# Designs tried in a protein design chat: VH-VL binders against q9hc84r5073to5261. Part 46

Target 1, 189 residues: q9hc84r5073to5261
Amino acid sequence: CICSMWGGSHYSTFDGTSYTFRGNCTYVLMREIHARFGNLSLYLDNHYCTASATAAAARCPRALSIHYKSMDIVLTVTMVHGKEEGLILFDQIPVSSGFSKNGVLVSVLGTTTMRVDIPALGVSVTFNGQVFQARLPYSLFHNNTEGQCGTCTNNQRDDCLQRDGTTAASCKDMAKTWLVPDSRKDGCW
Key: E = the ipSAE of ESMFold2; O = the ipSAE of OpenDDE; V2 = 0.75 times the mean of E and O plus 0.25 times the DockQ between their complexes.

## First folded at step 19 (VH-VL)

Design x3 (framework fv_emapalumab; at its last look DockQ between E and O 0.33; V2 from the best seeds 0.00; counts 0 for: pae E 12.4 > 2)
Fold by OpenDDE, look of step 19:
Structure x3 (fold): chain C 189 residues (1-189), chain A 121 residues (1-121), chain B 111 residues (1-111)
Amino acid sequence: as target 1 above (189 residues)
Amino acid sequence: EVQLLESGGGLVQPGGSLRLSCAASGFTFSDYAMSWVRQAPGKGLEWVSAISGSGGYTYYADSVKGRFTISRDNSKNTLYLQMNSLRAEDTAVYYCAKWDYYGDYVGFDYWGQGTLVTVSS
Amino acid sequence: NFMLTQPHSVSESPGKTVTISCTRSSGSIASNYVQWYQQRPGSSPTTVIYEDNQRPSGVPDRFSGSIDSSSNSASLTISGLKTEDEADYYCQSYDSSIYVVFGGGTKLTVL
């Protein structure tokens, strides 16, 4: 199952359904319906600002968050000396390429492409601020995912599963239901 | 105030070349994808080409592939369209159009006034 | 690729409501956002609807957009029609390969 987002708003679900969605908040890209493998979940924050030294940026970058077991990994792009660089936060702590902890491996390809691997699950996630891709083994995650990435069932008819368990007429309509409420963000509740 | 000003249009013979420019102001130019859209006299709108904010990605309509080249100079806030091997059917008003939102190809929110390109023998 | 088909022309009296349809030939109309542009005679296009049903600032609420998945079409509805609404209207969408498509345009005449 491969889910991707490119161009800022173009999505392809695990089962290959393409749709466009634009939001200004945080959304559930994917989460396990039943917590079988560390309760894996992926989030996309379209306006991510950290309280770190990088907070001085003129514009909040898009960030991808990965939650696995008790770990929280954030992938985002920051400006360093006028150049874009990947920034990986592991439990809110910046880490370098090659960092690993509790079965999670993080790396930076080039300058901006960040990668998270969970070898035990065969999971890989890449992000460079504009392009996202998550690869999940069908054998493990089949029919046990929901979110903007869909259901991983090899059936496009059920890809537009909304948060309330109903299927929307379109995945675009589905996508907005996966909003993560945040009263701190204007319009994100 | 967003402003888009096209220039470079004119009369050219079939097989000739022309380079259009679009001067942008009022927004962070490099943050937004840009497009060229043309309109033949008395006809509808036709998308021609698009370029990402950084210039790293370009897209073309089938009708102009191999003949037109879109580019941009973000240091000059200028969009370009190099048109080669021009044909009579390329005759149109050419608009530069700004994509809505950062780098996203969703729709156009601002249009220039257009520049007329006439291809005739 | 796909095509967007619009009626060539529509007409109505002031104060009435008109609807302009935009039908997608292949793929789902709901997959990608639809935009609507207004072009008055001798002028450049302006955006009146974006993201299916959103109005830019300055566009009156008489203008609204909708999507009908059953007919695979988008619609622009103009209520309380005014003489100033007389223009050509174009729908626009795109596919995931970033191929932008315009409808053929609809000439709206206010009688």
Scores: ipSAE 0.052, ipTM 0.701, lowest interface PAE 3.2, mean pLDDT 91
Fold by ESMFold2, look of step 19:
Structure x3 (fold): chain C 189 residues (1-189), chain A 121 residues (1-121), chain B 111 residues (1-111)
Amino acid sequence: as target 1 above (189 residues)
Amino acid sequence: EVQLLESGGGLVQPGGSLRLSCAASGFTFSDYAMSWVRQAPGKGLEWVSAISGSGGYTYYADSVKGRFTISRDNSKNTLYLQMNSLRAEDTAVYYCAKWDYYGDYVGFDYWGQGTLVTVSS
Amino acid sequence: NFMLTQPHSVSESPGKTVTISCTRSSGSIASNYVQWYQQRPGSSPTTVIYEDNQRPSGVPDRFSGSIDSSSNSASLTISGLKTEDEADYYCQSYDSSIYVVFGGGTKLTVL
């Protein structure tokens, strides 16, 4: 089951359904329906930038958050000496490539690509600030995922599962329902 | 004023190589993904390749994968396409296209004027 | 992956309305944004519709876009047809998170 996003708005669900979605809030990419594996959850913190902001300012920042057991891992990109670099916060503390704690491994590949592995679950997540990929084994997560990444069922018919448990006609409409309800970002509720 | 200007097209024999350039101005080049799109004479548009704003991620259509390499130099505001092992079916006008990644809409908002690549014996 | 199918050509008289269809072969047309490009002979493409039904600044409101989920297609409609609208028109969407898909193109002839 592999979910990906690129270009700031292009998604492929765990079962391969493609859709586009433009949102500037925090959204649930994936969470367990039933908490069997440490209540694994993935969030994407978007910031929608206007053309004028892009022309005058730095790139639109994004962050990917991973919640697993009591751990919070944030993957984002920062500017160091005028160059983009990956930044990984493990429980709010910056860590470097090769850090591991409680069965979670973090690494930086190249300059901006960040990777988190949970080997006991066969889970891997990569993010470079603009592209993410999340891999969950079907054997462990089948019928137990929900979010913008859809279901892990080897069946595209149920990929557009909304927060209320119903299936939307398009995954673009499904993706809206995964807004984090109390996001503190402007215009996000 | 956004400007994209392709260069480097020409006549080559099958199996030969060319490098295309696209000079960009009028926007913050490093903030935008860029793409090459080609059009064979009298035919439709075919997407060829894309590269992220930082240059860290590259993507290719199946028809060119392994033969073409997209790159960019953000200090020179220039996009490149290295084309190797050229075939007759690569004959086309090659357009440089800007993606409106951070702008008002999703899609290619600006196109260059194209550069002709002719692959013939 | 999927294909976008357009009619090869369409013709219509000035002042009339023409509709160009763009049918997606698999998966829902509504899952991904559809763009429409105009290409006049000897020129590069320009955007006339983005995100299904939005017009860029400077594009006349006689150009409109729509999505029909029941036929799994997108449509470009040009009302009040003018001779300057004679061009090739391409629809475009996305496959997965990475790949750009163009329709085969439609030649519009203004009679």
Scores: ipSAE 0.006, ipTM 0.508, lowest interface PAE 12.4, mean pLDDT 83
ESMFold2 (binder alone), look of step 19: mean pLDDT 92; pTM 0.940

Design x4 (framework fv_emapalumab; at its last look DockQ between E and O 0.43; V2 from the best seeds 0.00; counts 0 for: pae E 5.8 > 2)
Fold by ESMFold2, look of step 19:
Structure x4 (fold): chain C 189 residues (1-189), chain A 120 residues (1-120), chain B 111 residues (1-111)
Amino acid sequence: as target 1 above (189 residues)
Amino acid sequence: EVQLLESGGGLVQPGGSLRLSCAASGFTFSDYAMSWVRQAPGKGLEWVSAISGSGGSTYYADSVKGRFTISRDNSKNTLYLQMNSLRAEDTAVYYCAKWDYGDYVGFDYWGQGTLVTVSS
Amino acid sequence: NFMLTQPHSVSESPGKTVTISCTRSSGSIASYYVQWYQQRPGSSPTTVIYEDNQRPSGVPDRFSGSIDSSSNSASLTISGLKTEDEADYYCQSYDSSNYVVFGGGTKLTVL
């Protein structure tokens, strides 16, 4: 099961359904329906602001967040001497390529491409600030994913599963329902 | 204000090469995907190519794949299109177009265009 | 791979309402955002509708966009036509690989 996003609005679900969706908020890309594997969850924050929330002043980069057991991994980009570079925060602490803790392995490929592996689950996630890809094995996650990445069921008919458990006619409409409320951002609640 | 200014168009023989440039200002260039869109004389719009904000991903219409190369220099706020093996059907006004990011989907700003004429 | 089909031309009197259609040949029109661009003679395109039915700032509210899943089409509606609305109008959406596709364009004439 592979889910991807590029261009800020173009999604391909775990089962290969493509759609466009643009939101300025944080959304659930994937979470376990039943917490079997440490309640693995993936979020995309389309306007990630550090230090202080300044949504109106300067544009903030995207960030991909991974929650697994009690760990919080944030993948984003930052500017260092005029160059984009990947920034990985493991429980709010910046870490370097090769860092591992509690079964989570972090690496950086080139300058901006960040990769997180959870080998016990066969999970890999990559993000470079513009494009993400999340790979989950069907054998472990079948019938147990929900979010903007849809279901991992090998069936595109159920990909547009909304937060309330119903299926939307369009995954573009489904994607709106996966909003993570954030009162610090205008219109994200 | 957002400004996009194309340059580098001109007259070229079939089989020749040109490099188009697009100077960008008024926005954080590296945050946005960019595209080239062309319009043959008296015809409609045709998408040519796109490049991600970082430059890490590139996309091409089938009509130009293998002949055109899109690139960008984020330190100079400049988008490029290297056009090789030019054909008469490549004759068009070439527009630099900005993908929206944050507020809009699609192309929110367009340049004035630069004319490329491929003729013997 | 798909096409977006627009009428070649439409015309209407000032003050009246015109609707320009944009029909998708395959895949659902509702699965991908539709944009509309206006191009006046001798000028570059400008956006009049994005995300199916949203207006950029500065675009009059007499421009509206809609999606009709039953006909697999998008529509641009311009009410209260003015002579300055004479232009070519292009719809745009995406294929299943998220490549950009434009409609063939519609020439609007204000009589």
Scores: ipSAE 0.094, ipTM 0.682, lowest interface PAE 5.8, mean pLDDT 86
Fold by OpenDDE, look of step 19:
Structure x4 (fold): chain C 189 residues (1-189), chain A 120 residues (1-120), chain B 111 residues (1-111)
Amino acid sequence: as target 1 above (189 residues)
Amino acid sequence: EVQLLESGGGLVQPGGSLRLSCAASGFTFSDYAMSWVRQAPGKGLEWVSAISGSGGSTYYADSVKGRFTISRDNSKNTLYLQMNSLRAEDTAVYYCAKWDYGDYVGFDYWGQGTLVTVSS
Amino acid sequence: NFMLTQPHSVSESPGKTVTISCTRSSGSIASYYVQWYQQRPGSSPTTVIYEDNQRPSGVPDRFSGSIDSSSNSASLTISGLKTEDEADYYCQSYDSSNYVVFGGGTKLTVL
């Protein structure tokens, strides 16, 4: 199952359904319906601002958050000396490429493409601020995912599963239901 | 204030070439994808080409693929359209159009257009 | 590729409501955002609706957009029609390859 996002708002679900969604909040990209493999979940924050002075720019970068077991990994892009660079936070601590902890591997490809691997699960996630891709083994995650990435069932008819368990007429309509409420963000509740 | 100013239009013979320019101001040019959209006299709008903010990705309508080349110089805040092997059906007002931020969704600003006439 | 089909023309009296349809030939109308542009004679197009039903600043709330998945069409609705609304209106969308398509345009005449 491969879920991808490109161009800032173009999505392809695990089952290959294409749709566009634009939101200004944080959304559930995918999560396990039943916590079987570390309760894996992925979030996309469209306006991520770190407390760092370097990140406190006029524009907040997009951030991808990975939650696995008790670990939180944040992938975002920051400006360093006028150039974009990948910034990886492991449990809120910046880490360098090659960092590994509790079965999670993080790396930076080039300058901006960040990668998170969970070898035990065969999971890989890449993000460069604009392009996202998550690869999950169908054997482990089929029919046990929900979110903007869909259900991983090899059936596009059920890809538009909403938070309330119903199927929307479109995945665009589905996508907005996966809003993560945040009273700190205007309009995100 | 966002401004888009097209130039380079004119009369050209079939088979000829022409290069259009679009000078952009009022926004961070490199952050936005740009497009060319044309309108033949008395006809509707037709998308011609698009280019990403960085210039790394380009897209073309089938009607111009292989003949037109879109490019940009972000240091000059300028969008270009190199038109080769021009045909009579390429006659149109060519608009420079700005995409919404970071996305290929829709256009939020348009230039005034520049007229290209292909005639023998 | 896909096409967007609009009626060639519509007409209505001031104060009334008019709806312009935009039907997508292939792919789901609901999967990709639809935009609407207004073009008055001798002028450049301006955006009146984006993302199916959002209005840019300065566009009156008389303008609204909607999507109908059952007919695979988008609609622009103009209520309280004014003489200044007389223009050509174009719908626009795209596909997963960022191939952009405009509708054929609809001439709105205010009677």
Scores: ipSAE 0.353, ipTM 0.795, lowest interface PAE 1.6, mean pLDDT 92
ESMFold2 (binder alone), look of step 19: mean pLDDT 92; pTM 0.935

Design x5 (framework fv_emapalumab; at its last look DockQ between E and O 0.03; V2 from the best seeds 0.00; counts 0 for: pae E 13.6 > 2, placed apart)
Fold by ESMFold2, look of step 19:
Structure x5 (fold): chain C 189 residues (1-189), chain A 120 residues (1-120), chain B 111 residues (1-111)
Amino acid sequence: as target 1 above (189 residues)
Amino acid sequence: EVQLLESGGGLVQPGGSLRLSCAASGFTFSDYAMSWVRQAPGKGLEWVSAISGSGGYTYYADSVKGRFTISRDNSKNTLYLQMNSLRAEDTAVYYCAKWDYGDYYGFDYWGQGTLVTVSS
Amino acid sequence: NFMLTQPHSVSESPGKTVTISCTRSSGSIASNYVQWYQQRPGSSPTTVIYEDNQRPSGVPDRFSGSIDSSSNSASLTISGLKTEDEADYYCQSYDSSIYVVFGGGTKLTVL
């Protein structure tokens, strides 16, 4: 099961349903329906800003967040000497390529492409600030995913599963229901 | 307004123990990693330890590993440093420092410090 | 781990310009942002430069920062030196791991 986003708004679900969604908040990309594998969850923050920044840039980058067991991994892009560079935060502390802890591996491919692997689950997630891809093995996650990435059922008819457990007519409508409320962001509450 | 207030410093004999606290306010404490940084009298800044926002991961400078334990209580917005087997070279002002992962990856706020003196 | 090396002390007369260097021992200085902290006697550190060359609000524009990849160093430059600039100055970076690295500090004496 492979979920992807490109062009900032074009999504392909785990089962291959394509849709466009231009939400500007944080949304659930994927979470386990039944928490069998450490309650794995993926979030995309389309406008990642820290409230405590004293000299924050006028533009906030996208960030992809991975929650797994007690760990919080954030993949984002930052500016270093006027050039984009990948930034991986492991429990809010910057880490480098080759970092590994509690069964989670972090690597960087080139300057901005970041990758997180969970080998025990066969899970990989890549993000470069503009494009993401999440690969989950069907053998472990079938019938157990929900969010913007839809279900991992090898069937597109149930891909647009909403937060309340019903199926929307379009995945654009479904994606709205996966909002993560954040009172610090305009219109995201 | 972000505020960090250290307490618990004092005079301790070598081999003794001491626990430092840092009360935090003005930000969502659990969202941010925290560090202890120390400064021996007349000397420079030395990073001591860090703890993740959730408290699940801790990191230590080699000079304190095995003797110091960093912890946090997110329900009380408080950072701690348990210092055991204290040595004369641990004498320093200990600062509580807040990370900011935003645009520049440094410490954006520092406490006023608490003095630890190890002597006999 | 890498080290950041600063001169132990510098001194200069009011109105003049000083430059404090910060040289990285291994890996590129350009790989990670450099911050500069000012610490006046009896006070906690405060930021005067972040992200290599940016000034926080309230820091005079006579403070500037730069990076030189060829010498693998960062620099803090203070022009129009004033007596209130007398302080210790620390550069800071982080390695590609989780560890913060401070320079040894430079005592600036304004004559």
Scores: ipSAE 0.007, ipTM 0.464, lowest interface PAE 13.6, mean pLDDT 84
Fold by OpenDDE, look of step 19:
Structure x5 (fold): chain C 189 residues (1-189), chain A 120 residues (1-120), chain B 111 residues (1-111)
Amino acid sequence: as target 1 above (189 residues)
Amino acid sequence: EVQLLESGGGLVQPGGSLRLSCAASGFTFSDYAMSWVRQAPGKGLEWVSAISGSGGYTYYADSVKGRFTISRDNSKNTLYLQMNSLRAEDTAVYYCAKWDYGDYYGFDYWGQGTLVTVSS
Amino acid sequence: NFMLTQPHSVSESPGKTVTISCTRSSGSIASNYVQWYQQRPGSSPTTVIYEDNQRPSGVPDRFSGSIDSSSNSASLTISGLKTEDEADYYCQSYDSSIYVVFGGGTKLTVL
């Protein structure tokens, strides 16, 4: 199952349904319906600001958050000396390419493309600030995912599954329901 | 205040070339994709070409592929359209249009347009 | 590629409500956002609806957009029609390859 987002708003679900969605908040890209494999979840924050010394205060870039077991990995792009660079936060701590902990491997390809691997699960996630891709083995995750990436069932008819368990008329409508409420962000509640 | 000002239009013979410019102001030019949209006299709107904010990606309508080239100079806040091998059916008012921030979906601002007439 | 089909013209009296349809020929109308543009005679287009049903600042709430997946169409609805609403209206969408498509346009006459 491969889910992708490019151009900031163009999504392709695990089952290959394409749709456009523009949100200004944080959304559930995918999460396990039943926590079988570390309760894996992915989030896209469209306006990520951090107090990290490595992050530029002038911009709040998009950030992809990966939650696996007790670990939180944030992938974002920051400006360093006028150049965009990938910034990886592992449990709120900036880490370098090649960092690994508890079965999670992080790397930076080039300057901005960040990669997270979970070899034990065959999971890989890439992000460069505007392009996202998550690869999940169908054998492990089929029919056990929900979110903007859909259900991973090889059935496009159920891809627009909303948070309340119903299927929306469109995946755009579905996508909205996966808002992560945050009263700290205007319009995100 | 967002402003888009097209220039470079005029009369040209079939097979000729013309270069349009669009001067942008009032926003961070490099953050936005830009498009050219044309309108033949008494006809509807037709998308011509688009270019990403950085200029790294370009897109063309089939009707102009191989003949038109879209480009931009972000240091000058200017969008360009190089039109070669012009045809009578290319006669139109050419608008530069700004995409909304960060995403490709629609245009939020349009220029006043510049008229291109291709005639023998 | 797909086409967006609009009626050539619609007309209605002031104060009434008018609806302009925009039907997509292939693919789902709900897959990608639909925009609506207003073009008064001798003027440049202006955006009146974006993202299916959102109004830009300055656009009155008399204008609304909707999507109907059953008919694979988008609609622009103008309530409380005013003389100033007389214009050409264009729907617009795009595919996943960033191929932008306009409808043929609809001339709205206020009687």
Scores: ipSAE 0.073, ipTM 0.710, lowest interface PAE 3.0, mean pLDDT 91
ESMFold2 (binder alone), look of step 19: mean pLDDT 93; pTM 0.943

## First folded at step 21 (VH-VL; framework fv_emapalumab)

Design y1 (at its last look DockQ between E and O 0.04; V2 from the best seeds 0.00; counts 0 for: pae E 10.4 > 2, placed apart)
Fold by OpenDDE, look of step 21:
Structure y1 (fold): chain C 189 residues (1-189), chain A 119 residues (1-119), chain B 111 residues (1-111)
Amino acid sequence: as target 1 above (189 residues)
Amino acid sequence: EVQLLESGGGLVQPGGSLRLSCAASGFTFSDYAMSWVRQAPGKGLEWVSAISGSGGSTYYADSVKGRFTISRDNSKNTLYLQMNSLRAEDTAVYYCAKWDYGDVGFDYWGQGTLVTVSS
Amino acid sequence: NFMLTQPHSVSESPGKTVTISCTRSSGSIASYYVQWYQQRPGSSPTTVIYEDNQRPSGVPDRFSGSIDSSSNSASLTISGLKTEDEADYYCQSYDSSNYVVFGGGTKLTVL
C-alpha cells in the first residue's frame, strides 16, 4: 500500500484513488484503526511553526509527523546558513541522518529528502517538504488503515472512509473530516 | 510559572450582565487558545466558550450562544467573558483554562470566580 | 453531539488499583483524544492525563490512561492508591460540532 501527496494538494490513496484537497490545518494522513503495530500514525501539518532554535523562525513550513509506539518523529524543512535543509526531530530533538532508535531509522537523501524506515514493519516514509510518500506492507496493514490515505484494502470503493466511519462519495469530501483540531490555528476546529 | 487569575464574579439579578476577566502570565499568551469552563454548585464541569490565540475565532456552547461573548487582549495578557441576559442556571464558578500544547485539552486552570444569578 | 458517561462514584482502599471509565455515546473513542482532570475538594481542576495516555510533568506514574475501542470507552487507572487521590475525576474529549465535552465526573473515595 502506497500513499502519496504532491504539489501540496494532490493525493493518491493506498489503493490508488487520486483526489485533490487543499487545507491549511493539520490532518490525519494515516492511522491504524486498531493498534496492532505500535499504533502507527502519520500527520501532515501545513503550517509547522516551531520555537526551536534549529528552525527558521520566519517560516512555517509543512511538516510530516510520524507517531510510532511512544516515539514522535517530525520531518520538516528549515534554513541553515542560507540553505534549505531537511530537519528531523526525534522526540523534539534534532537528529542527524543515520540516527536510529528503537527500530526506527532516519536518513536524509541529498539536502531535503528525509526518510524514516521501520524495518520490523517494512514501513518507509519519505518527505521533502513538498512531496510525501508512505509505503506500508499490505500483509500487515490491510483492512486496518484510515485517514486521508484511505483504506489499504485493494479496493478503491472504500477508500473515502471518513472519521465517523462512513464512506463519502468522494475522497475530497472525506479529506476534510480528518482535520486535527488545533486551537492555535484559526479555522482549524 | 503559568498563572491564571479570574476576576469579575459576583451576585447579579436575572437578566443582568457581568464581565469576567482572566489575567494570564508565565507563558506567551497569544500562542494559545483559551477557554472558559464553568461548574455549577455541586455539579460537573461544563465548557462555555473558547477563543483562538489570535482572537480571530470564537466558539460557544449552545447554552450560552447569543448571550455570552468571549474576547481577549493579547497586549494585556487578559481573557474576557461578557455575560448578558444572565439566568439562574448560569450560576457557577467560572474557570479560565489554557489549552495544552496539543490543543486537545487544558493544561492549566485558574482558581475560578463565582457568579451567582439570583433575584 | 456526543456525551461522555462516567460512573458517579468509585471507592477503594489505599494501595489498591482503581479504574474509572468514560464511555463515548457517538463517534469513535479512538478518533478523538481523551483528557482526564482531577479536582480535589475546594480546588480547581488539574490535568492528570492528556492525549489518552500522556502524563503532565509532576503527575505520578501511578496514573495512567487507556482507550478501548471495543467498548468505545476511555479509562483512568490509578495504582497504589493514596489518600491524596481522593477527588472528583472528569474525562474530556471533543468533536468538530461541539468541540469540548466533559464527562459527568466520578467521585473517588479512598477508604
Scores: ipSAE 0.006, ipTM 0.562, lowest interface PAE 10.1, mean pLDDT 91
Fold by ESMFold2, look of step 21:
Structure y1 (fold): chain C 189 residues (1-189), chain A 119 residues (1-119), chain B 111 residues (1-111)
Amino acid sequence: as target 1 above (189 residues)
Amino acid sequence: EVQLLESGGGLVQPGGSLRLSCAASGFTFSDYAMSWVRQAPGKGLEWVSAISGSGGSTYYADSVKGRFTISRDNSKNTLYLQMNSLRAEDTAVYYCAKWDYGDVGFDYWGQGTLVTVSS
Amino acid sequence: NFMLTQPHSVSESPGKTVTISCTRSSGSIASYYVQWYQQRPGSSPTTVIYEDNQRPSGVPDRFSGSIDSSSNSASLTISGLKTEDEADYYCQSYDSSNYVVFGGGTKLTVL
């Protein structure tokens, strides 16, 4: 099961349903319907504000968050000497390409493309600040995913599963139900 | 206040069966993985089994695979261990243990229940 | 699979510092979180360190945990030793398949 987003708003679900969604908050991309070890979940924060010591006019890029076991991995981009490059925060600590801990491997491809692998689960996630792709094996995740990436069922009929457990007529309508409330952001509560 | 209360231990003959229970309170039971951990008299701790919060994933130590079955009833806040084909080496105090939020270790333990396997 | 090896026993006087080692037989100690549990005589285990070096609420800051990649070991350090610290101490970690292993345990005697 492969979920992707490109152009900031174009989604393809785990089962291949395409839709457009233009939310400005943090949303659940994927989480397990029934918790298993590690509590794997993926979030997209469309307005991730990292305080800058160098400029008051700092822009807030997108960030992709991966929660697995007790780890919190944030993939985002930052400006270094006027050039955009990838930033990976592993438990709030910046790490370099090739870092690994607790069965999670991180790498940077080129200057902005970040990759996280969880080999025990067959999971890989890539993000460059604008485009993400999440790959989950069907054998481990079938019938057990929900969020903006939909279900992993090899069946598009149930793909627009909303937070309340019902199926929406369109995945655009489903996608808005996966809002993560955030009191620090206007309109995201 | 997290509480874990084991029951169902006792004396059993080799080849026999027992079912252990662990009553949980003070936390949202279905949100957390649970384990059984045992300790033979005068010996160290040995992990036995684990089950995810939903019950959808189970894990077993090599020493008990195929003989023990972990399960849970989230409507009753109860963890179970069905022990079949018991051996003398299974004699131990069996602890119910709650996994922490990140599923890397155990933050709360029960008082234990003694299982004695003897002819 | 792997093993976690601890000294069988350690002893020290009140007020002093003791360190209990936990050496991993295969795979890197730094790649997987280490927990430490205290078990007083006749009691259930309780957590004194989780995630290598974190203390649960109520555990005094005289308990500390550390990781040494060069010796492939973790350590529990108890400073300002008190008679109530007399207990068995176990380290715990896991591997890439999430198989859980405890160390053999260390009996701490406060003289």
Scores: ipSAE 0.007, ipTM 0.552, lowest interface PAE 10.4, mean pLDDT 86
ESMFold2 (binder alone), look of step 21: mean pLDDT 95; pTM 0.955

